# VH-VL binders against S-adenosyl-L-methionine-dependent tRNA 4-demethylwyosine synthase (TYW1), part 19

Target 1, 149 residues: S-adenosyl-L-methionine-dependent tRNA 4-demethylwyosine synthase (TYW1), of Arabidopsis thaliana (Mouse-ear cress) (q8rxn5r50to198)
Amino acid sequence: GKIFFISQTGTAKALAQRLHELCASNDIAFDIVDPHSYEPEDLPKETLVLFIASTWDGGKPPKNGEFLVNWLGESAEDFRVGSLLLSDCKFAVFGVGSRAYGESYNAVAKELSSRMIGLGGLEMIPVGEGDVDDGELDRAFQDWCDGVI
Key: E = the ipSAE of ESMFold2; O = the ipSAE of ESMFold2 at other seeds; V2 = 0.75 times the mean of E and O plus 0.25 times the DockQ between their complexes.

## First folded at step 6 (VH-VL)

Design s1e (framework fv_burosumab; at its last look DockQ between E and O 0.67; V2 from the best seeds 0.00; counts 0 for: pae O 7.7 > 2)
Fold by ESMFold2 at other seeds, look of step 6:
Structure s1e (fold): chain C 149 residues (1-149), chain A 123 residues (1-123), chain B 106 residues (1-106)
Amino acid sequence: as target 1 above (149 residues)
Amino acid sequence: QVQLVQSGAEVKKPGASVKVSCKASGYTFTDYYMHWVRQAPGQGLEWMGIINPRGGSTSNAQKFQGRVTMTRDTSTSTVYMELSSLRSEDTAVYYCARDLYGSGRYWGAFDIWGQGTMVTVSS
Amino acid sequence: AIQLTQSPSSLSASVGDRVTITCRASQGISSWLVWYQQKPGKAPKLLIYAASSLQSGVPSRFSGSGSGTDFTLTISSLQPEDFATYYCQQYDSFPTFGPGTKVDIK
């Protein structure tokens, strides 16, 4: 399995590290992956993928995830690819956002989920929606982790 | 030697179902998408759908949505196509065909074909 | 759905003739086109993929050309084993086939 963090300020990265430790405590092995160094064309070979993704101003992904997010968007819009590309992949997404973004709240996480589903991925649980500004981020994250585990 | 071997001819009545098998050999079964294509007597070819044998997910031509089911058994390297609610117009030779490009980003060219299975639907 | 037409629908030719078959798509399909050969009672055989790429084991007298909407299969010198029906098929989207071109002995 792989845990991808898409992070600008380190919040999503820290949560990914926390998830990795929780999985290890439950005898579930994952690699933490910086998508900057990941070849997106390898994603169809993955069977279990967890995303911890932050959303920045304008609904854009942080730089370290830009290539992967763009690759997913382009693949999902290519009807030659269709719903078979990721058909062996189970996934879950937790978003790190702020309700101050309005309609862009957790836009990257929601886009990731939509694109993974459109490419055939099996969503394990609904997108986790974290808000850095509401004081409930840790509770939302823990609830999501409990659902994944 | 890469080959696809299909089950034998079938005679069915309208309203019945038929299930055709396609056994792959000589290559890694789960690395290649598999397609089904049919051909009515004296007529051209018609694509029915595609299956990814690794996970079993499928995409079917809109004409056959709700009537065709494709499955696979990785332990026997076999793909199945089941067509329900048969009509006389479903009389055809049914082919399985391997995707040239494997199971990657592109698909839709067929490099290895089964021998065909004749399905006759008559009262 | 992308419709394909083929011209001619049938032709008669002699051994040694140059044969040209045209496939036309209802919209641009770049180079995502296949040519198949089919003999009676047999499965189709892949000849050309990606408009012009010759499949392994196919004789060099077969060639494909074209892009966009207009494509051509050429047999430079017809042989006895080439009397068959030829189909084009696009894969720019969900696959569709042309109606076929029957090549008969004159």
Scores: ipSAE 0.017, ipTM 0.638, lowest interface PAE 7.7, mean pLDDT 88
Fold by ESMFold2, look of step 6:
Structure s1e (fold): chain C 149 residues (1-149), chain A 123 residues (1-123), chain B 106 residues (1-106)
Amino acid sequence: as target 1 above (149 residues)
Amino acid sequence: QVQLVQSGAEVKKPGASVKVSCKASGYTFTDYYMHWVRQAPGQGLEWMGIINPRGGSTSNAQKFQGRVTMTRDTSTSTVYMELSSLRSEDTAVYYCARDLYGSGRYWGAFDIWGQGTMVTVSS
Amino acid sequence: AIQLTQSPSSLSASVGDRVTITCRASQGISSWLVWYQQKPGKAPKLLIYAASSLQSGVPSRFSGSGSGTDFTLTISSLQPEDFATYYCQQYDSFPTFGPGTKVDIK
């Protein structure tokens, strides 16, 4: 399996590292992946993918995940690419956002989920919604992790 | 050697079903979409559908919805196409064909073809 | 569905001739076009994909060109083994095939 972090300030990366440690303590092997270094054309070969994704300025993905997020969007809108592309891939998404963004709250995580589903991915649990400003981020993340594991 | 080898010719009566097999060898079976294409005698080619052999997901041409079922067995690297409620106009050579692009984002060009299976439907 | 037409429907030519056949799509398909060769009793063989990319192992006398709605397959110097029917196929959407062009060698 792979854990992708999409992070600008390091919060999503730190949560991905924490998830990796939780998985390892349960004898579940994952690789932590910076999507900047990942070839998106390899994604159809993945069978289990976890995303920890922050939303930044204007609902945009952090730079390290921009290419992967754009690739998913382009693929999902391509008539020739259907629900077969990711049909063998199970996934889950946890979003790191702020309710101060209003309608853009966790927009990247929600977009990832929508695109993965549209390409045939099997969503394991609903998108986890973390808020960096409400003091409940760690509890929301732990609840999501419990649902994934 | 990359090859697709299909099951032998079949003669069927109207209303019956036929199941054609296609065994892949020489490549990673689950990395490539597989297509089915048929050709009636003296006629052109007609795409029937596509299967992703990794998980077995399929998409069928609208003309064949409800009559065609595609499956696979990853342990034998074999795909199957079953056509039900056969009619005389289903008499054709049926081909399996591998997608040139594997299971990536682009698909629909066929680089390796099986030898074809003649299915004759007659009363 | 995207309809393809081919012209001519058949032709006869001598060894060494330059042969061209055309394929027209009912709507734009950018460069998502394949050419196949099929000999009697045999499966189709991929010649050209993406309108102009020559498949590995195909002789260089074969070439493809075009984009949008109009596409051409060219055989620069016809050989005796090129007797066959040639089909175009689009893959801008669910695949559809042209009706074929039969090439007879004198």
Scores: ipSAE 0.016, ipTM 0.642, lowest interface PAE 7.3, mean pLDDT 88
ESMFold2 (binder alone), look of step 6: mean pLDDT 93; pTM 0.950

## First folded at step 7 (VH-VL)

Design r7b (from r7 with heavy chain V50F; framework fv_nivolumab; at its last look DockQ between E and O 0.04; V2 from the best seeds 0.00; counts 0 for: pae E 17.5 > 2, placed apart)
Fold by ESMFold2 at other seeds, look of step 7:
Formats: sequence, structure tokens, C-alpha cells
Structure r7b (fold): chain C 149 residues (1-149), chain A 121 residues (1-121), chain B 107 residues (1-107)
Amino acid sequence: as target 1 above (149 residues)
Amino acid sequence: QVQLVESGGGVVQPGRSLRLDCKASGFTFSTYGMHWVRQAPGKGLEWVAFISYDGSKKYYADSVKGRFTISRDNSKNTLFLQMNSLRAEDTAVYYCARESPYKWLRGFDYWGQGTLVTVSS
Amino acid sequence: EIVLTQSPATLSLSPGERATLSCRASQSVSDYLAWYQQKPGQAPRLLIYDASNRATGIPARFSGSGSGTDFTLTISSLEPEDFAVYYCQQYDSWPLTFGQGTKVEIK
């Protein structure tokens, strides 16, 4: 499996590392992946993918994940791509956001989930919604992790 | 072993109807978009129609729009082309073709042998 | 619709020679272009997709290049089995269209 972190300030990366440690303690092997160095056309070959994604200014993805997120959006809207491109891929998404962003709250995580589903991906659990400003991020993340495992 | 086999071709008079079948085997038919392509005798290839894997999206060449209907039955691994109001210009070998590579439209990697439709009085 | 114009219409060459086939689009199709080979009485065979990628099982002597409006199929050294008709096809936009074909024949 792969754990992708999409992070600007390191919060999503740190959570991805925590998820990786939790999976390892349960004998579940994952690779932590910076999407900047990942070839998106390999994604249809993945069978299990976990995303930890933060939302940046204006609902935009952090730079390290911009290409992967854009690739998913373009693929989901491209008539040349089959709607079952990712049908062999199970996935889950946890968002790191802030309710101070209003309508952009966890926009990247929601877009990832929508695009993965639109390409035939099998969502394991609903999008996890973390808020960096409410003091409950750690609990929300742990609950989401428990649901994934 | 991927196979696509067309059937239902023949000689018909202008204004009549004909249905072509394309039986698929050797792959998971229900996960692929499918196309019809035709070739008039001694002429080049002409794309005719497309249907998405679940049948929810269909596109047609302008030359056949309103007269031809593409459909599929995923439980029988079969693609169909209903051709109504046939004209002499519809005379061609009709091929069914699969999108390529896996689950993408990047050309057509597998084609049937074709079935000849002749529209002549 | 996007018109694809292939040139030359016929290319008369001997085995071992290099074949260069052109396909020009009436508007940009980016890299969304495929090449097919067709022999008499047979269905077309996919050679190249996305302008430059060889399909599975296609020999290295076939290569594609170009983007936008100008595309080229090259056969570096013709084999007897390569004498056929070649078509380009765009899948940038509906309706999908083919070029009119280039016949590569033995001189």
C-alpha cells in the first residue's frame, strides 16, 4: 500500500508518519510517498492508497501534491479515461483543514475523494475531516485511523 | 485471449433497418468503453459510435446521429448497433473495437473481424 | 470536426528502406493521436498511441513523433510484413476522426 501526504507546513506529513507507524504495529506494510516524486499514471496499479491531505490558501492543494490532484481532476473529466480506471484501488482520505476557510474547509480532501470515486475507486470509509483550529484534530485523526485499520 | 466477433451483416434495401451484434470474450467486458468503426469498400476508416462501460454515455458521428443507436448488454458480453433508415452511403464493413490501454481511450487495441453491410436496391 | 490529412497518399519503397509518414491535423490535438496498420482483409492493428508510445507487441522499428498539428510515423527499416495501409486517428475531441490513409507499397 501507499500513504500519500499532501502537506505545506508539515502537519499532514507528520500525520502520515503516525499512520505508517500504526499500520506497522498492526503488521500492515505501507510506503510513505511524497506525491511530488510519484508518477500519477502508476496509480491505476495501486490496490490500497491512503491520503493525508491539507488544504492551502483558496482551497488549493499544497505544492507537493498539486500535480497529482490536478492529474486526478483532469482524468475524471477526460472522456478518454475510462470511468473504472481505479476500480482495483481501495482508498481512504483524511483532510487537514480549518473551518476558518469556510467553504474551502478540507476542499482538497473532498476533491480527492470525489475524483477517486469518479474514476471507480473503492472508498473504505467517509472522508476524515480534521480541523487544526478546534483542538480535536488528533482525536479525529485517530478515529479515522481506527476505521481504516 | 481477447476476442471480438461481429455478426448480423447482410444486404438490405435503403430505408430498412439492421442490427449488428459484437460478442466479446477473454476480458472483463463491463469495464471497457466500446466503439463501432466502419470502412466503405476501398475507402478509409470512419468512426461511428461510442458507448461507455456502463452504457451511461453515448456519442455518434454526425453522419449516423438520429439513425443509429449503440447499446450493450454487459450480462451477455455483447455490444449492439441498431441501424435505422439505412442509406447507400452506410455500405461498409463494420468493426467493433475496444478502448486501449486498460480502461482508457488511447486508441483501440482490439478489433473484431468486421461484418459487411450492403445497402443496395 | 478535426480533419486529419495524411501524406503522401502512396509511398513506394523497397524492403530495408526507411518510411516516413505524415499526419496533419486541422487544429491542435495535443498528443491525443494514434497510428494503425491495416492489411487487406484484416482489421486495423494499433501501432502507436499518444503520439509516441508503442502499443504492446509492436516492434521497435516503429516510432511516432510530433504534437499539436504535425505528426510523423517512422518505420526505420521496412520488413516484408510492413507493406500495408497506415491510418492516423485523433481522440482529442468528439467526433473521433481518422486520416484518409497512406499506402506503403513494394517498389
Scores: ipSAE 0.005, ipTM 0.590, lowest interface PAE 10.3, mean pLDDT 87
Fold by ESMFold2, look of step 7:
Structure r7b (fold): chain C 149 residues (1-149), chain A 121 residues (1-121), chain B 107 residues (1-107)
Amino acid sequence: as target 1 above (149 residues)
Amino acid sequence: QVQLVESGGGVVQPGRSLRLDCKASGFTFSTYGMHWVRQAPGKGLEWVAFISYDGSKKYYADSVKGRFTISRDNSKNTLFLQMNSLRAEDTAVYYCARESPYKWLRGFDYWGQGTLVTVSS
Amino acid sequence: EIVLTQSPATLSLSPGERATLSCRASQSVSDYLAWYQQKPGQAPRLLIYDASNRATGIPARFSGSGSGTDFTLTISSLEPEDFAVYYCQQYDSWPLTFGQGTKVEIK
């Protein structure tokens, strides 16, 4: 399995490392992946992916994940791409966001989930919604991790 | 047909208070984060404050923190800036500005025409 | 906070010439940078968002480039209406900040 972090300042990366350690302690092997160096055309070959994704003001993905997020959006809108492209792929998404940005709150995580589902992916648990400003981020993340394991 | 109209500017003495209003029309105000930006006469732009779409989050420039309060009333499509303990350096044209909350567009895509606040004895 | 430094402070050019405006950030802002044009007595006008995308209604002679800390606004052939002040703005992190401006004036 693969754990993707989409991170601007390192918060999502740090959470991805925590998830990796929790999975390892339960004998579940995952690779931590920076999507900057990942070929999106390989995503249909993955059977289990976990996303830890930050959202910035205006709903934009951090730079390291922009190519993968764009690829998913293009694939979802391309009539040449079947709606079952990711049908062998289970996934879960945890968002790192801030309610200060209104409807952009966790927009990247919500978009990832929507695109993965639209391409046939199996969502393991509901999108986890973390808020860096409310003091509950670590608890929300732990609850989400417990659900994915 | 997006329109933002500031009002409430004027001449006021240091230490006094003033409230600015920004009336919005032509879009769903309650789904947008809003900003105040000011420009001292002959000077550049300075970001002042932000409020989230539901009013739950607010951020301020250090120069106004503790003195200014941003707020909104979504039922009246109105953004406010309460300015207390005004100083001469607060003299500026004050703009309200809308950010786009979607998706690949950021920046302030619509601005009001501004209201002048002059703080002088 | 992220300081944006624009250069030159003033750019004196003739209509038809190419204008190149620089904005340098004190730390990486990725591509979360906008450019605005402001004429006397008017509110700023959004030209470019996300470093390189033209806002709606902006002529093709305006282009933006760069990422990280170094950004450029280019006006390929100046029109009379392009003589104005230009500001860059980052929205990577709070507080949001503007550059000090570059005035493009007629030679």
Scores: ipSAE 0.000, ipTM 0.493, lowest interface PAE 17.5, mean pLDDT 85
ESMFold2 (binder alone), look of step 7: mean pLDDT 93; pTM 0.951

Design r7c (from r7 with heavy chain E99Y; framework fv_nivolumab; at its last look DockQ between E and O 0.58; V2 from the best seeds 0.00; counts 0 for: pae O 11.5 > 2)
Fold by ESMFold2 at other seeds, look of step 7:
Structure r7c (fold): chain C 149 residues (1-149), chain A 121 residues (1-121), chain B 107 residues (1-107)
Amino acid sequence: as target 1 above (149 residues)
Amino acid sequence: QVQLVESGGGVVQPGRSLRLDCKASGFTFSTYGMHWVRQAPGKGLEWVAVISYDGSKKYYADSVKGRFTISRDNSKNTLFLQMNSLRAEDTAVYYCARYSPYKWLRGFDYWGQGTLVTVSS
Amino acid sequence: EIVLTQSPATLSLSPGERATLSCRASQSVSDYLAWYQQKPGQAPRLLIYDASNRATGIPARFSGSGSGTDFTLTISSLEPEDFAVYYCQQYDSWPLTFGQGTKVEIK
């Protein structure tokens, strides 16, 4: 499996490292992937992917994940691709955001989930919604991790 | 085996309408975007239109925009091209083509035999 | 729209010779370029996708190269069935466009 972190300040990356350690302690092997160096057209070969994604200015993804997020959006809207491109792929998404942004709260995570589902991906659990400002981010993340594992 | 069979071509006068059908078999039609490509006699290939796998998105070449409508019925494995306000310049063999989106094969991997549309007075 | 210019317009060769066909794009199409073969009275056949990958069932004598704006189709040793018209086609941007074709004919 693969754990993708989409991070501006390192928070999502640190959570991805924590998830990787938790999976390893349960004998579940995952690769942590910086999507900057990942070829998006390999995604249909993946059978299990986990996303930990931050949302930034105006609901935009951090730079390291921009290409992958845009590729998913283009693929889901591109009538050259089929509805089952990712049909063999199970996934889950945890979002790192702030309720201070209102409707943009965890927009990237919600977009990732919508696009993965639109391409046939199988969502294992509901999108995890973390808030960096409410003091409960670690608990929300742990609950999401428990659901994934 | 994958088959695409066009029908509905013929001779029509300018300004009239014609509908082309493309019957698909041998693959899961509802998971592929489908295209029309035409070729005027003695000329090269011209892309005409595309429709997404679920029919929700359509794109047209500028030369046909506003006059042609692409559609599909996934329950009948059929692609359509409604051609209105036909002009002499629309005279061509019309092919339906399947687009493969996969990285191990990307492109128009299957084509029908074509159906001839002749627009003349 | 992206214009694809193929050269030469006609290539007159004998069986066994190497054919080199050029396609130039008016702006970068990255690697999103395909080559098609069309024999008289037939629909086109996909030869090469993503600039350099052979489609399923295409003989090894066909190869593609290039990226950006300059692309080449090479047929290493022409066989009788290879005398046809060849089209390049870009799928980087809408509208999808084809080159005008290169006819490979027997000398």
Scores: ipSAE 0.000, ipTM 0.561, lowest interface PAE 11.5, mean pLDDT 86
Fold by ESMFold2, look of step 7:
Structure r7c (fold): chain C 149 residues (1-149), chain A 121 residues (1-121), chain B 107 residues (1-107)
Amino acid sequence: as target 1 above (149 residues)
Amino acid sequence: QVQLVESGGGVVQPGRSLRLDCKASGFTFSTYGMHWVRQAPGKGLEWVAVISYDGSKKYYADSVKGRFTISRDNSKNTLFLQMNSLRAEDTAVYYCARYSPYKWLRGFDYWGQGTLVTVSS
Amino acid sequence: EIVLTQSPATLSLSPGERATLSCRASQSVSDYLAWYQQKPGQAPRLLIYDASNRATGIPARFSGSGSGTDFTLTISSLEPEDFAVYYCQQYDSWPLTFGQGTKVEIK
């Protein structure tokens, strides 16, 4: 499996490390991946993918994940590639956001879920929604982790 | 076993209409973009149209745009081509073809046997 | 629209000989170039995708090369079943287009 972090300030990366440790303690092996260094055309070969994604700057993904998010969108809209490329891929998404952004709250995580589903991905649990401003982020994350494991 | 079977071809006068059907079996039809490709007698292959897996996107060759409509019914595993205002240059064998989008296999990997459309006066 | 020009139009060879077929694109198609084989009265068969990858079940005597605008299909030693028409096809840009074909015929 792969754990992708899409992070501007390091919060999503730190949560990805916690998830990795929790999976390892349950004898579940994952690689932590910076999507900046990942070739999106390899994603259809993955069978289990976990995303921890922050939303930044008006609902835009942080730079390290921008290419992967755009590739997913282009694939869903591109007749040459077709759709359902990810039909053998199970996934889950946890969002790191702030309700101060209103309608952009966790927009990147919601977009990732929608695009993965549109390409045939099998969503394991509903998108996890974390809020950096409400003091409950760690609890929301732990609850999501418990659902994934 | 993947199969594509075209039907609906025939002889028709210019200006008339004809509908082609392509029945798919042996694969999950709703996961693939589907295309029509035609071949005039003694000539090469010409791409005609595509419809996305969910029917939301359609593209046409300039030679047929405005006259032909591609559609699909995923509940019946069927692809359609509605051909209106037919012209003599539309005379061809019409193939339906499945497009494989995968990194490890891209292209028209399965074709029907074709159905002949003859437009003559 | 991207025009694909195949050469030669006809290639007359004997079984066991090497066939070399050319396809030139009017603008770059990167590696998004496929080759198809077609026999009379039959549907085309996919041989090569992404310029150089053999499709499932295609014998090793078929190979593709090239990138950008210039592409080659090579049949290293012709078998009797290889005498057919060959088409290149680009899927880089809409509309999708085919070359006009190269007929490989028995001498």
Scores: ipSAE 0.016, ipTM 0.581, lowest interface PAE 6.3, mean pLDDT 88
ESMFold2 (binder alone), look of step 7: mean pLDDT 94; pTM 0.943

Design s2b (framework fv_burosumab; at its last look DockQ between E and O 0.81; V2 from the best seeds 0.00; counts 0 for: pae O 8.0 > 2)
Fold by ESMFold2 at other seeds, look of step 7:
Structure s2b (fold): chain C 149 residues (1-149), chain A 123 residues (1-123), chain B 106 residues (1-106)
Amino acid sequence: as target 1 above (149 residues)
Amino acid sequence: QVQLVQSGAEVKKPGASVKVSCKASGYTFTDYYMHWVRQAPGQGLEWMGIINPSGGSTYNAQKFQGRVTMTRDTSTSTVYMELSSLRSEDTAVYYCARDLYGSGKYWGAFDIWGQGTMVTVSS
Amino acid sequence: AIQLTQSPSSLSASVGDRVTITCRASQGISSWLVWYQQKPGKAPKLLIYAASSLQSGVPSRFSGSGSGTDFTLTISSLQPEDFATYYCQQYNSFPTFGPGTKVDIK
C-alpha cells in the first residue's frame, strides 16, 4: 500500500508518519510517498492508497500534491478515461483543514475522494475531517486511523 | 492461442432472463477489460457494457441499466452477461470482446471477439 | 452519445479496385476510431485502431486516415476475401458504431 501526504507546512506529513508507524505496529506495510515524486499514471496499479491532505490558500492543494490532484481531476472529466480506471483500488482520505476557510474547509480532501470514486475507487470510510484550529485534530485523526485499520 | 469461447444459442420467451458465458484462454484474464456487444439480425453493432475481471467492477451502457448484470469467475477465466426482462427486440447475437488496451487508462477498441451467441426472444 | 455515419451504405466493386469508405462523427473524436471487417455469420475482425494504426496480421492494402470528425478506410487493391461489411467505431467516449458499409462483388 501507499500513504500520500499533501502538505505545505508539514502537518499532513507528520500525520502520515504517525499512520505509517501505526500500520507497521499492526504488521501492515505501507510506503510514505511525496506525490511530487510519484508518477500519477502508476496509480491504477495500486490496490490500497491512503491520503493525508491539507487544503491551502483558496481551497487549492499544496504544491507537492498539485500535479497529482490536477491529474485526478483531468482524468475524471476526460471522455477517454473510463470510470473503471481505479476499480481495483481501495482508498481512504483524511483532510487537514480549518473551518475558518468556510466552504473551502478540507476542499482538497473532499475533491480527492470525489475524483477517486468517479474513477472507480472503493472508499473504505468517509473522508476524515481534521481542523487545525479546534484542538481536536489529533482525536479526529486517531478516530480515522482506527476506522482504516 | 488467444481466444474467447461463448455458450450456445438460447431461445427465450418475453419476460425471461438469459445468461451467456464467455471463457477466455491464452492470456492473463485479469489484465484485460471485457466488453459485451450485440447485433440484431441484419443490423449493426451495439455496445452493452464493460467489466474489469480483476475486481469485478462493471459499467453498463445507459440503455441497459437495470436489466444487464455482468459477473466473472477468475478461477475459470469466464465472464457472464445476464439480460433480464427480455423483449422481442432483444433478439440478437451477443458477443464478448477483449479490450485491445488491456485494463489501462485508454480503452474501447476490441481486438479479440467471441464467436457470438444467438439469443432469440419469441412468444 | 456520439453518432457515426458511413458512406456509402453499400457498393459493388471488382477485384483489383481501389475502395474508399468514409465515417463521419457527430462531434470531434480526435483519432479514437476503429475499423472492423465482418463477414456473414462471423464476429467482427479488427483492421485498424487509432484511426491509422494497422492491426497485426492485417494486410498492408488496408489503410486508415483522418482525425476529428472525418475518417477514411482505403483498400488499395480489393481481393476476393475483402467482400464483407465494414464498420467504424469510436472510443473517444463510450463506444458507438457506424451503421456499416457493405462491399459486394460487381
Scores: ipSAE 0.013, ipTM 0.623, lowest interface PAE 8.0, mean pLDDT 88
Fold by ESMFold2, look of step 7:
Structure s2b (fold): chain C 149 residues (1-149), chain A 123 residues (1-123), chain B 106 residues (1-106)
Amino acid sequence: as target 1 above (149 residues)
Amino acid sequence: QVQLVQSGAEVKKPGASVKVSCKASGYTFTDYYMHWVRQAPGQGLEWMGIINPSGGSTYNAQKFQGRVTMTRDTSTSTVYMELSSLRSEDTAVYYCARDLYGSGKYWGAFDIWGQGTMVTVSS
Amino acid sequence: AIQLTQSPSSLSASVGDRVTITCRASQGISSWLVWYQQKPGKAPKLLIYAASSLQSGVPSRFSGSGSGTDFTLTISSLQPEDFATYYCQQYNSFPTFGPGTKVDIK
């Protein structure tokens, strides 16, 4: 399995580290992956992926995830890429956002989920929605982790 | 040597169904999409659908929705295509074909073909 | 659905002739086109993919060219074993095939 963090300020990366430790404590092996260094063409080979993604700057992904997010968007909108591309891939997404963004609240996480589903991915649980401004991020993350494991 | 070997010819009545097998050898079965294509006597080729052998997910051409079912058995490296509610116009040679590009982002070129299975639908 | 036409529908040629077969798509398909050779009673054989890439083991007398809507298969010096029907197929979308071009050897 792989845990991808898409992070501007380090919050999503820290949560990915915490998820990795929790999985290891349950004898579930994952690699933590910075998507900046990941080749998106390898994603169809993955059978289990977890995303921890923050939303940045008007609903845009942080730079380290921009290439992967764009690749997913291009693939999902390309009629030459069938909905079978990720059909062997189970996934889950946790978003790190702020309700202060209104309609952009966790936009990156929601886009990831939509694109993964459109390419045939199997969503394990609903998108986890974390809010950095309401003091409940840690509880939302823990609840999502419990659902994933 | 990469090879696709199909089951033998079938003669069927209208309204029946037929199930054709395609056994792969010489490569990693689950790494390549498999397609089904048919050819009526003296006619051109028609794509029927695609299966991902790894998880068994399929997409059928719209013309065949509701009539074609594709399955696979990874223990025998075999893909199956079942066509139901047969009509005389379903008389054709049915081919399985391996995708040149594997199970990646791009697909639709066929590098290895089975020998074909003649299915005759006659009253 | 992307429709393909081929020209000519049939031709007769002598050993050594240059043979040209064209394929035309109803809309742009970039370079997502293949050429197959099919002999009577046999499965199609891949010759050219991505419009111009020669499949491994195919003789260099076969070549493909074109992009967009107009594509060409060329056999530079026809051989006796080249009598067959030739099909184009696009994969810019869900696959569709041309109607075929039959090549007879005089």
Scores: ipSAE 0.016, ipTM 0.656, lowest interface PAE 7.2, mean pLDDT 89
ESMFold2 (binder alone), look of step 7: mean pLDDT 93; pTM 0.952

